# Ledger of designs, part 314: VH-VL binders against q0atu2

Target 1, 119 residues: q0atu2
Amino acid sequence: MLDKKARIRTSREYRNVFEKGKRLSGRFLIIYYVENALDNNRFGFITNKKIGMAVIRNRIKRQLRAIVREYQGQVKNKHDIVLVARAGIGKSSFEGMEKDYIAIMKKAGLFARNANKID
Key: E = the ipSAE of ESMFold2; O = the ipSAE of OpenDDE; V2 = 0.75 times the mean of E and O plus 0.25 times the DockQ between their complexes.

## First folded at step 16 (VH-VL)

Design a57 (framework fv_dusigitumab)
Fold by ESMFold2-Fast, scan of step 16:
Structure a57 (fold): chain C 119 residues (1-119), chain A 122 residues (1-122), chain B 111 residues (1-111)
Amino acid sequence: as target 1 above (119 residues)
Amino acid sequence: QVQLVQSGAEVKKPGASVKVSCKASGYTFTSYDINWVRQATGQGLEWMGWMNPDSGDTGYAQKFQGRVTMTRNTSISTAYMELSSLRSEDTAVYYCARDVGYDSGEFYFDYWGQGTTVTVSS
Amino acid sequence: QSVLTQPPSVSAAPGQKVTISCSGSSSNIGYNYVSWYQQLPGTAPKLLIYDNNKRPSGIPDRFSGSKSGTSATLGITGLQTGDEADYYCGTWDSYLSAGYVFGGGTKLTVL
């Protein structure tokens, strides 16, 4: 579970990220990201009906939160980041989602130098 | 078998643009990024940027920002790199290369095109 | 200029062994996995080592890689004349301007 401070909660906050942020696509994920003025990172998660039934969407959302939480310390401070699951994410393994996340975060320049291991 | 086949040699005048192609076969084109790397005669490898053939997203090295454009045509599994405002210093062999990053979480180039020589005449 | 530092040249006799170093920083080699590429004269580079120490199919085990801290090393044993080539290390640089970086290259001459 992400700390309350680390979560994007309001529609206005999500809108700000979508309207002012940059977009980068991976195989299973799209991220939208923008610098914030709060000196901490905040994350949002979107799993649309295109992914599948509620039980599948809830599983994916929990897995994405777990991945984000695991790599939280490697993300450069001052960013609001929204993860949008692509329709094909339901076909991915947990490891596949994790590797996709790492790749897109590195390409976005969002990963800090204090990452430990990738395997 | 994975193969990347590049277009033939080009000779250009200073100030012109060049567009190099890279045709992929033997794998799902949209599943792996294409990177472009150049090498001047007797010099080292210089990374230019990456292009996601599924989304069209790109990332360019700062040195080339504003002069390079990387695109693709998914119907023919072909990637393109266009470099504008050519100078003599752009004379080099240009390579496309496949990146396995989405499979590994780490970036490296497992297959390379044969290279395209671009000569910018003085 | 290159972001990763390699010796410009190395030489040894057939059957001997050599090591080629690659030095970077905490934002590149210190954070990411290192790959090595072999470029024979007049040819495109070929992936030789990935993930610090793994070989693609078809690469003989006399080629090895390792990483410690912010440096990586390519080892070649049982040198053959066909190993004469330029060798490049490469990795992702996780700094403000994220991108791939190569070492300056090392020319291996088999005496």
Scores: ipSAE 0.752, ipTM 0.900, lowest interface PAE 1.1, mean pLDDT 91
Fold by OpenDDE, second read of step 17:
Structure a57 (fold): chain C 119 residues (1-119), chain A 122 residues (1-122), chain B 111 residues (1-111)
Amino acid sequence: as target 1 above (119 residues)
Amino acid sequence: QVQLVQSGAEVKKPGASVKVSCKASGYTFTSYDINWVRQATGQGLEWMGWMNPDSGDTGYAQKFQGRVTMTRNTSISTAYMELSSLRSEDTAVYYCARDVGYDSGEFYFDYWGQGTTVTVSS
Amino acid sequence: QSVLTQPPSVSAAPGQKVTISCSGSSSNIGYNYVSWYQQLPGTAPKLLIYDNNKRPSGIPDRFSGSKSGTSATLGITGLQTGDEADYYCGTWDSYLSAGYVFGGGTKLTVL
């Protein structure tokens, strides 16, 4: 689980990302990202009703948190990042979501070098 | 069968603009990014940028920032690359290519257009 | 000039093996998978290798790819006259440029 410090938790924090951040769309995800004044990154997650029932939305949210946690060490510091799940994500595999996330983060220039990465 | 078919050769004067088209078929157009790569005569491949046909999002190489515009018409599965303020150095063959990044998290081009020759001369 | 460095040319006789090197940095080859493209004279590039060492359908097993550290290598065994072409390595730069980068290309001549 992401530390509390690594979470966007307030409406004010979310609004700041949406208003000042950049937007980039992938196949299953949309990310909003903006630099923050902290020493750590913060992540937010949005799953709308168009994705499906509450049980599905909660599952997707858990999966996205798992993905973000897995790659947290590769993200450039001092960023607030909000992940918005797209309608088709409910039919995607976990691996599909993961690859989409990686692609978007690379296009956004948010991934940093990871010396421990194994190809 | 995946195919990318590009528009015909162009001859332009310096300072003019050129717009090259790339019509996609054989797959869902909005599911894969289109990249543009050019190659000057006798030179290597040079990446210009990517365009997401679904969202319209783009990412351009720094060298072409301000001069290149990548767009699409989803109704006809066609991608466009417009390059303005043309100069002799822009003389090259321009390729569109399909990107499979969303499928793998790694970027490579599995299908290419046949290329469009753009000649810039006085 | 190119972000990735390739030898400008290589040559060998039919039936022999050749290797083409591709050198990069930690921000590109060191972090991302490498792809190789073959460009026959007067034609568009063709995907030859992806994900460092995988072959698309239709590519013979004479072609192989490998990656170690910040370098990649394309291997061609049983060289044929039809292999005479330009070969380019490419990969994503995740950290510095956030874009795709190509090598300078290698001209393969079959003697």
Scores: ipSAE 0.902, ipTM 0.951, lowest interface PAE 0.5, mean pLDDT 94

Design a58 (framework fv_dusigitumab)
Fold by ESMFold2-Fast, scan of step 16:
Structure a58 (fold): chain C 119 residues (1-119), chain A 122 residues (1-122), chain B 111 residues (1-111)
Amino acid sequence: as target 1 above (119 residues)
Amino acid sequence: QVQLVQSGAEVKKPGASVKVSCKASGYTFTSYDINWVRQATGQGLEWMGWMNPDSGDTGYAQKFQGRVTMTRNTSISTAYMELSSLRSEDTAVYYCARDVGYDSGEFYFDYWGQGTTVTVSS
Amino acid sequence: QSVLTQPPSVSAAPGQKVTISCSGSSSNIGYNYVSWYQQLPGTAPKLLIYDNNKRPSGIPDRFSGSKSGTSATLGITGLQTGDEADYYCGTWDSNLSAGYVFGGGTKLTVL
């Protein structure tokens, strides 16, 4: 349920993040991330066959989108971020995926509170 | 039981490098990040960085960037912290500590090594 | 100096109550959960409180924690001589240079 403008959709855009971005691994997730030239964040999601059957991969992808949406306001602006689900994610709980996401985003330096603009 | 056991005391000259080890037991080594924290004599705790023993990913405090390297050997469940270009102010007790970030989404150190004294003097 | 501010020392008699404050900012205590560590003389630090107010197994309920805004407090009741130690607060700092930060430490003397 991310806004259309907050999604990475083209192969070229994914390739740019993988080639130019930094990589950081959690227990269930790997993120690739790079600063963009836009005025917003964009997210991509990859759930490959190592995770399991299509029904499991689709459930994981929906849950990851829900997690990203919940925490979108805490992500430093102007980043393209691709979440790659690791093979073991299918056995994780929603809470487990959420905690892993929070930890990796904080360690990547991507989670921050927006400063109130006082002029 | 979870245990982190560190290598013994080191005495180094200014300009040298020191490599401290931290051997983990009682849990799956690759599931929890190892952090390094130091404490100069009579001073407070100072965080140096974290290392993911599964991926090898690291994050270092700004103060130590360029001088510290954190690595691991998963075959023997051992983490390492190497500090180069040693100065007298690097004289401290160095601790390894396990963080629970991936379980909790918050960072805190539930188990600590006993500490390794590093003395830098001529 | 330390990013989180603690009083350098506190003193109380056996059986009394003591509180230790820890003051930070919006990027650290204001955003993340706070932990407290006890360091007995000559030993490694030990986790005393995590997630603002939770105790690990083996930590007596005499020890408590709380957090309000950008400050945290460690409370110790029924003070014992074995509580003489340095106490450190700690949390993640979500600023431009993200990392873990500690308070400067508070030396508790049981008179």
Scores: ipSAE 0.841, ipTM 0.924, lowest interface PAE 0.6, mean pLDDT 92

Design a59 (framework fv_dusigitumab; at its last fold request DockQ between E and O 0.71; V2 from the best seeds 0.83)
Fold by ESMFold2-Fast, scan of step 16:
Structure a59 (fold): chain C 119 residues (1-119), chain A 122 residues (1-122), chain B 111 residues (1-111)
Amino acid sequence: as target 1 above (119 residues)
Amino acid sequence: QVQLVQSGAEVKKPGASVKVSCKASGYTFTSYDINWVRQATGQGLEWMGWMNPDSGDTGYAQKFQGRVTMTRNTSISTAYMELSSLRSEDTAVYYCARDVGYDSGEFYFDYWGQGTTVTVSS
Amino acid sequence: QSVLTQPPSVSAAPGQKVTISCSGSSSNIGYNYVSWYQQLPGTAPKLLIYDNNKRPSGIPDRFSGSKSGTSATLGITGLQTGDEADYYCGTWDSGLSAGYVFGGGTKLTVL
């Protein structure tokens, strides 16, 4: 689970990312991303009805949060990033979603070695 | 059998544009990004950019930003790379190559086109 | 100019072994997996090694790869005349300008 301060929570904050952000698509994911004026990164997650029933959407959302948390230290600081799950993600493995996320984040220029390392 | 087949050699004058094609077969075209790599005579490989054939998203090397455009036509499984404002130093062999990033989380080129020679001269 | 540094040439006799080095930085080789490409004269490059040390089907086990820190190495044993080619390392660079980068290439001559 991501820390509260690392989550995009309000519709206004989501709208800002969609309106002002850049967009990149992978196989299972789309990301929208924009620099913020905060000390930290924030993540949002969208799973729509095209994916399937609520139980599937909830599973995907939990898996995506787990992936984002695992790679949080590699994300370049001061970004708001929204992950939108594409139709078809429900047929992907956890590893498939993870690899798609890594590829998209690298292509977006958002991943770096020790980006947020405090030490 | 995966194949990438490129268009034939081009001779252009300085200031012109060139558009190279890369026709994919033997796999689902929209599932793998196409990259473009060039090689000037007697020189090394130089990455130009990537293009997602599903979304149309692109990422270009800074050196080519503003001069290169990468597109596709999904109905004929064909990728395109257009380079404008040609200079003599753009004389090179241009390759398309398929990357496996979405499968692996790492980037490498498992299949390459045969190359297209572009000569820029008066 | 290349982002990754390779020796410009290497040579050995048939049956011998050679190693080709590839040096980068923490934003490329230090962070991402390395691949190697073989380019025979007049041909397109061919994937030889991926994920630091894995071979595609059809690549003989005479070819090997390794990575330590910010450097990678291609090893070739049992050299054959058909191995004369240019060899390129490549990886993603996660630095300020994200993109794929190649080494300058190494010309292998089998004497």
Scores: ipSAE 0.843, ipTM 0.926, lowest interface PAE 0.6, mean pLDDT 92
Fold by ESMFold2, fold request of step 18:
Structure a59 (fold): chain C 119 residues (1-119), chain A 122 residues (1-122), chain B 111 residues (1-111)
Amino acid sequence: as target 1 above (119 residues)
Amino acid sequence: QVQLVQSGAEVKKPGASVKVSCKASGYTFTSYDINWVRQATGQGLEWMGWMNPDSGDTGYAQKFQGRVTMTRNTSISTAYMELSSLRSEDTAVYYCARDVGYDSGEFYFDYWGQGTTVTVSS
Amino acid sequence: QSVLTQPPSVSAAPGQKVTISCSGSSSNIGYNYVSWYQQLPGTAPKLLIYDNNKRPSGIPDRFSGSKSGTSATLGITGLQTGDEADYYCGTWDSGLSAGYVFGGGTKLTVL
């Protein structure tokens, strides 16, 4: 699991990313991202009603958190990043979500070698 | 089966703009990004940028920032690349290519258009 | 100047083998998978190798790829005169200016 310091916690923090951040879409995900003033990255996750019932939305959110945790050491530091699930994500496999995440993070320029300084 | 068919050759004067089209068929156009790559006569390949046909999102190589615009019309499965303020050094063959990043998490171009020759001369 | 370095040319006789090198950095070849493209004279490039060592359908197994550290290699065995082409390596560069990069190309001559 992502630890407490790697989470976007408040509505104000989410709003900052949506209002000031860059946006990039994949097949199943949209990312919003902005530099922060911390030494670490923070992640947030949004699912909405169009995806499906609450149990489905919560499962997708858990899957996305697992994907982010797996790759968090490769993310360039000092970014707040919000993953927004697109309506079609319920049709995706875990592998499909993972490939989508990798692709959009690379195209956003957020993956790098030696991005392991988190804290 | 997958095809990318590009518009015909263009001859332009310095300072003009050119817009090259790339019509896709044989796959779901909005599921794959289109990249543009150019090749000057006797030279290597030069990547210009990517465009997501679903969202319209783009990422341009730094060299072309401010001069290139990549767009699409999803109703006719067609991508476009427009290069402005043309110079003689922009004389090249321009290719569109489909990237498979969303299938693999890695980027490569599995299908290419036939190329469009753009000649910039006074 | 190309980001990835390839020899400008290689040659060998029909039936023999050749390798083409591609040298990059930790932000491109060292981090991302490598692809290879064949460009026959007067034609568009064609995907030859992806994911370092995999062949798309229709590419014979005499074409092979490998990667070690920040370098990649294309191998071609059983050379045929139809293999005369330019060969390009390519990969994503995850450095400061993220984007796709190609090698300068290698002209293969089959004598």
Scores: ipSAE 0.822, ipTM 0.917, lowest interface PAE 0.8, mean pLDDT 92
Fold by OpenDDE, fold request of step 18:
Structure a59 (fold): chain C 119 residues (1-119), chain A 122 residues (1-122), chain B 111 residues (1-111)
Amino acid sequence: as target 1 above (119 residues)
Amino acid sequence: QVQLVQSGAEVKKPGASVKVSCKASGYTFTSYDINWVRQATGQGLEWMGWMNPDSGDTGYAQKFQGRVTMTRNTSISTAYMELSSLRSEDTAVYYCARDVGYDSGEFYFDYWGQGTTVTVSS
Amino acid sequence: QSVLTQPPSVSAAPGQKVTISCSGSSSNIGYNYVSWYQQLPGTAPKLLIYDNNKRPSGIPDRFSGSKSGTSATLGITGLQTGDEADYYCGTWDSGLSAGYVFGGGTKLTVL
C-alpha cells in the first residue's frame, strides 16, 4: 500500500489535478499530472463503472496501486498524478497494465533512471 | 500483414508547408502510436515525434516544436505529419513508423512506411 | 551531433564478425532498452534488434545485441555481402525532453 502522504485523497486535490494538469492517454490508462509544491509525489486512482462491476474495479485499483508502488522510485519528484483506468483494462493482464503505465509515464517525461531499473 | 503506406513525393518552395500521409493496415490503428522519422540525403535518422491515434495526443522533438503537427483520421486509419515553414534543410525522406511501446513499455519501431521524399527548393 | 554515438563505418570480410558500438547516457541507454535498425541502400529502416538483445521474427541469430551501462553493441557473425547496409541504434531518452533518439548510424562494408 502506498504511504498516506503519497495518496491523493480529497476531491479538491483531484480537481486540482484535472483542472491544472496535463493529460496523456495510454492503451489502458489515462494519466493526469501536475507539479505540486510538496517534497513527494502523490497518486490518485479512478476506476469508473465503465470498467465493470465493483469487484472488478476494486481489483483493478489494487493492481494499479501495486504497479505505482513498484515504480514509485522512478517518478520525477513533486508531481500529483491521477491514473484513470480505461475501458477494457479489466481484460488486460497485470503485465499489460504495467507496460502501459511505463509507456505513458515515459511519454509524459515522468520517469527517471534510478538504481532499481535493471535492463 | 502490417503495412504502412505513405503518400507520394512532394516538392515545395521555402516557406511552404507539406503534409505527408501514412495509411496503416493489418492491425488496429488506434492501438499503436505512430512515429515520424526523417532522413536527409546521406544523413542519419532523425526522430520527429509520436502521435497516439486513439487520443490524438502528440509529443514532438524539441527541434520541430511549433513547426510540426501530427494528426490522424481514424476512420481511414491514416496518420498525417505536417511540417510548416519549410526550408532547404527539411529536404529529406520522411518515414512513419509503428511504435510498440504500449506492448512492451519500451519504445521501438517494428514497422516502417516506405518513406516520402520531400524536396524543398526555390 | 546525434544523441547516441556510433562509429561512422566498419568493415570486414565475408564470414567474419563485426561489432558496432552505440554510446549514450544514463537518461537513454542507461535507463531504456536499445533497438537496432538495418537500412539497406535505398530502403526504409528495418527493425533488427529490440529490447537490447531480442530478434524479431525473420532475423537470423547471427545478429545479436547487448547492453552494458550506457553503451550498446550490435554483433554480426558470419558476415554476408547482403549485410552491407547502414545500422542505427535507437532508444527512448528519459531526460529533460522525453523522446526517441537515434545514433548517427554506421555504414557496414563487406570487403
Scores: ipSAE 0.916, ipTM 0.959, lowest interface PAE 0.5, mean pLDDT 95
ESMFold2, look of step 17: ipSAE 0.789; ipTM 0.910
ESMFold2 (binder alone), look of step 17: mean pLDDT 93; pTM 0.953
OpenDDE, look of step 17: ipSAE 0.903; ipTM 0.952
ESMFold2, fold request of step 18: ipSAE 0.750, 0.745; ipTM 0.902, 0.901
ESMFold2 (binder alone), fold request of step 18: mean pLDDT 93, 93, 93; pTM 0.954, 0.952, 0.952
OpenDDE, fold request of step 18: ipSAE 0.916, 0.916; ipTM 0.959, 0.959

Design a6 (framework fv_dusigitumab)
Fold by ESMFold2-Fast, scan of step 16:
Structure a6 (fold): chain C 119 residues (1-119), chain A 122 residues (1-122), chain B 111 residues (1-111)
Amino acid sequence: as target 1 above (119 residues)
Amino acid sequence: QVQLVQSGAEVKKPGASVKVSCKASGYTFTSYDINWVRQATGQGLEWMGWMNPDSGDTGYAQKFQGRVTMTRNTSISTAYMELSSLRSEDTAVYYCARDVGYDSGEFYFDYWGQGTTVTVSS
Amino acid sequence: QSVLTQPPSVSAAPGQKVTISCSGSSSNIGYNYVSWYQQLPGTAPKLLIYDDNKRPSGIPDRFSGSKSGTSATLGITGLQTGDEADYYCGTWDSELSAGYVFGGGTKLTVL
């Protein structure tokens, strides 16, 4: 589970990321991302009806949060990042989603060696 | 099986633009990013950027920002790299290469095109 | 200037062994997996090693890779005249370029 401080909470905050951020697509995921003025990263998650029924969408959302949490320490600090699941994500394995996430984050320049560690 | 076939040699004048093509076959074109790498005569490999053939997203090396454009036409499984404002230093062999990043979470080029020689001379 | 440092050349006789080094930093080799590419004269590069030490189908086990810290090594045993080529290491750079980087290349001459 992500801490409350690491979550994008309001519709207005999501809209800010969509309007001001950059967009990058992977195979199963789209990320929207923008640098923030905070001391930490915040993540949002969107799973739309095209993915499947609520049970499937909720499973995907839980799995994406788990992946984000696992790689949290590698993400360059001070970013708001929204993950949008693409329609095809329902056919992916956990490992497939994880590899897609890593590839997208690296291509976006958001992964670094010691991003969130004290120097 | 998997094959990347590039367009033929080009001779250009300084200040012109060149557009190199890379036709993919033997796999789902939209599932793998295409990268462009160049090599000047007697020199090493130099990465130029990547292009996602599904989304059209791109990432370019800083050196080529503002001069390079990478595109695709999914109906014919073809990637393009256009380099503008050509200089004599742009004389090189240009390669397209497929990366497996979305499968592996790591980047490497498993298949390469045969290369396109671009000569920039007056 | 290459971001990854390789010796410009290495030489050995048929049947001998050689190693080719590739030195980087914590933002590239220290963080990401390393690949090696073989370029025979007049041809496109081809993947020789990926994920530090794995071989694609068709690459003989005479070729091996290893990595320690911020340096990677390509090993070639039982050298053959057909191994005469340029060898390049490559990896993702997470910080400096936020893209792919290659070593300067090593010309292997089989004397």
Scores: ipSAE 0.783, ipTM 0.908, lowest interface PAE 0.9, mean pLDDT 91
Fold by OpenDDE, second read of step 17:
Structure a6 (fold): chain C 119 residues (1-119), chain A 122 residues (1-122), chain B 111 residues (1-111)
Amino acid sequence: as target 1 above (119 residues)
Amino acid sequence: QVQLVQSGAEVKKPGASVKVSCKASGYTFTSYDINWVRQATGQGLEWMGWMNPDSGDTGYAQKFQGRVTMTRNTSISTAYMELSSLRSEDTAVYYCARDVGYDSGEFYFDYWGQGTTVTVSS
Amino acid sequence: QSVLTQPPSVSAAPGQKVTISCSGSSSNIGYNYVSWYQQLPGTAPKLLIYDDNKRPSGIPDRFSGSKSGTSATLGITGLQTGDEADYYCGTWDSELSAGYVFGGGTKLTVL
């Protein structure tokens, strides 16, 4: 589970990302991202009814949180990032979601070599 | 089979604009980004940018920011690259190429158009 | 001038082995997978290697790719006259440009 400090939690925080952030679409995800005034990144997750029943939405949300947690050390600092699940994500594998996330984050210029990676 | 077919050669004057088309077939057009790469005569490959046919999102190389516009018409599975304020240095063969980034999380071009020669001369 | 550095030319006789180097940095080759493209004279580039060392279908095993640190290498064994072409390495740059980058290209001449 993501640290509480690494989560977007309030409607105001979400609104700020949507209004001031940039939008980028992948195959299964849409990301909104904006710089914040903190020293850490924060992530938000949105799974609308279009992707399926509550059980499916909750599963997708858990999977996305797992992906974000796995790669959080590679995300450039000082960003608020909201992940919006697209309609087709319910039929995607975990690996498919992961690759989509990686592609989007690279296109957004948000991924960077982490401090622990050895050349 | 996957095919990318580009429009014919163009001859333009300096200051003019050129719009090259790339018609895709053999796959779901909206599922893969289209990239544009150019090559001046006797020179190497130069990446210009990417375009997501589904969303219309784009990312351009810094060198072409402000001069290049990448668009698409999904109804005919066609991508477009427009380059404005043409200069002699823009004389090159321009390629469209399919990007498999969403499938792999890595970017490479598995299919290429045949290329479009754009000549800019007074 | 190119973000990735390749030797401008290499040459060898038929049947021999050649290697083409591609040098980058931690933000491109060091972080992302490398691809190689073959461009025969007067034709469009063709994908030769992806994910550092994988061959697309139809590419013979005479072609190989490897990567170590911030450098990649294309290997061609059993050189044939038909291998005479330009070869380009490419990869995503995650830091400097947030885009795709190519090497300067290497002209392979079969003697």
Scores: ipSAE 0.907, ipTM 0.953, lowest interface PAE 0.5, mean pLDDT 95

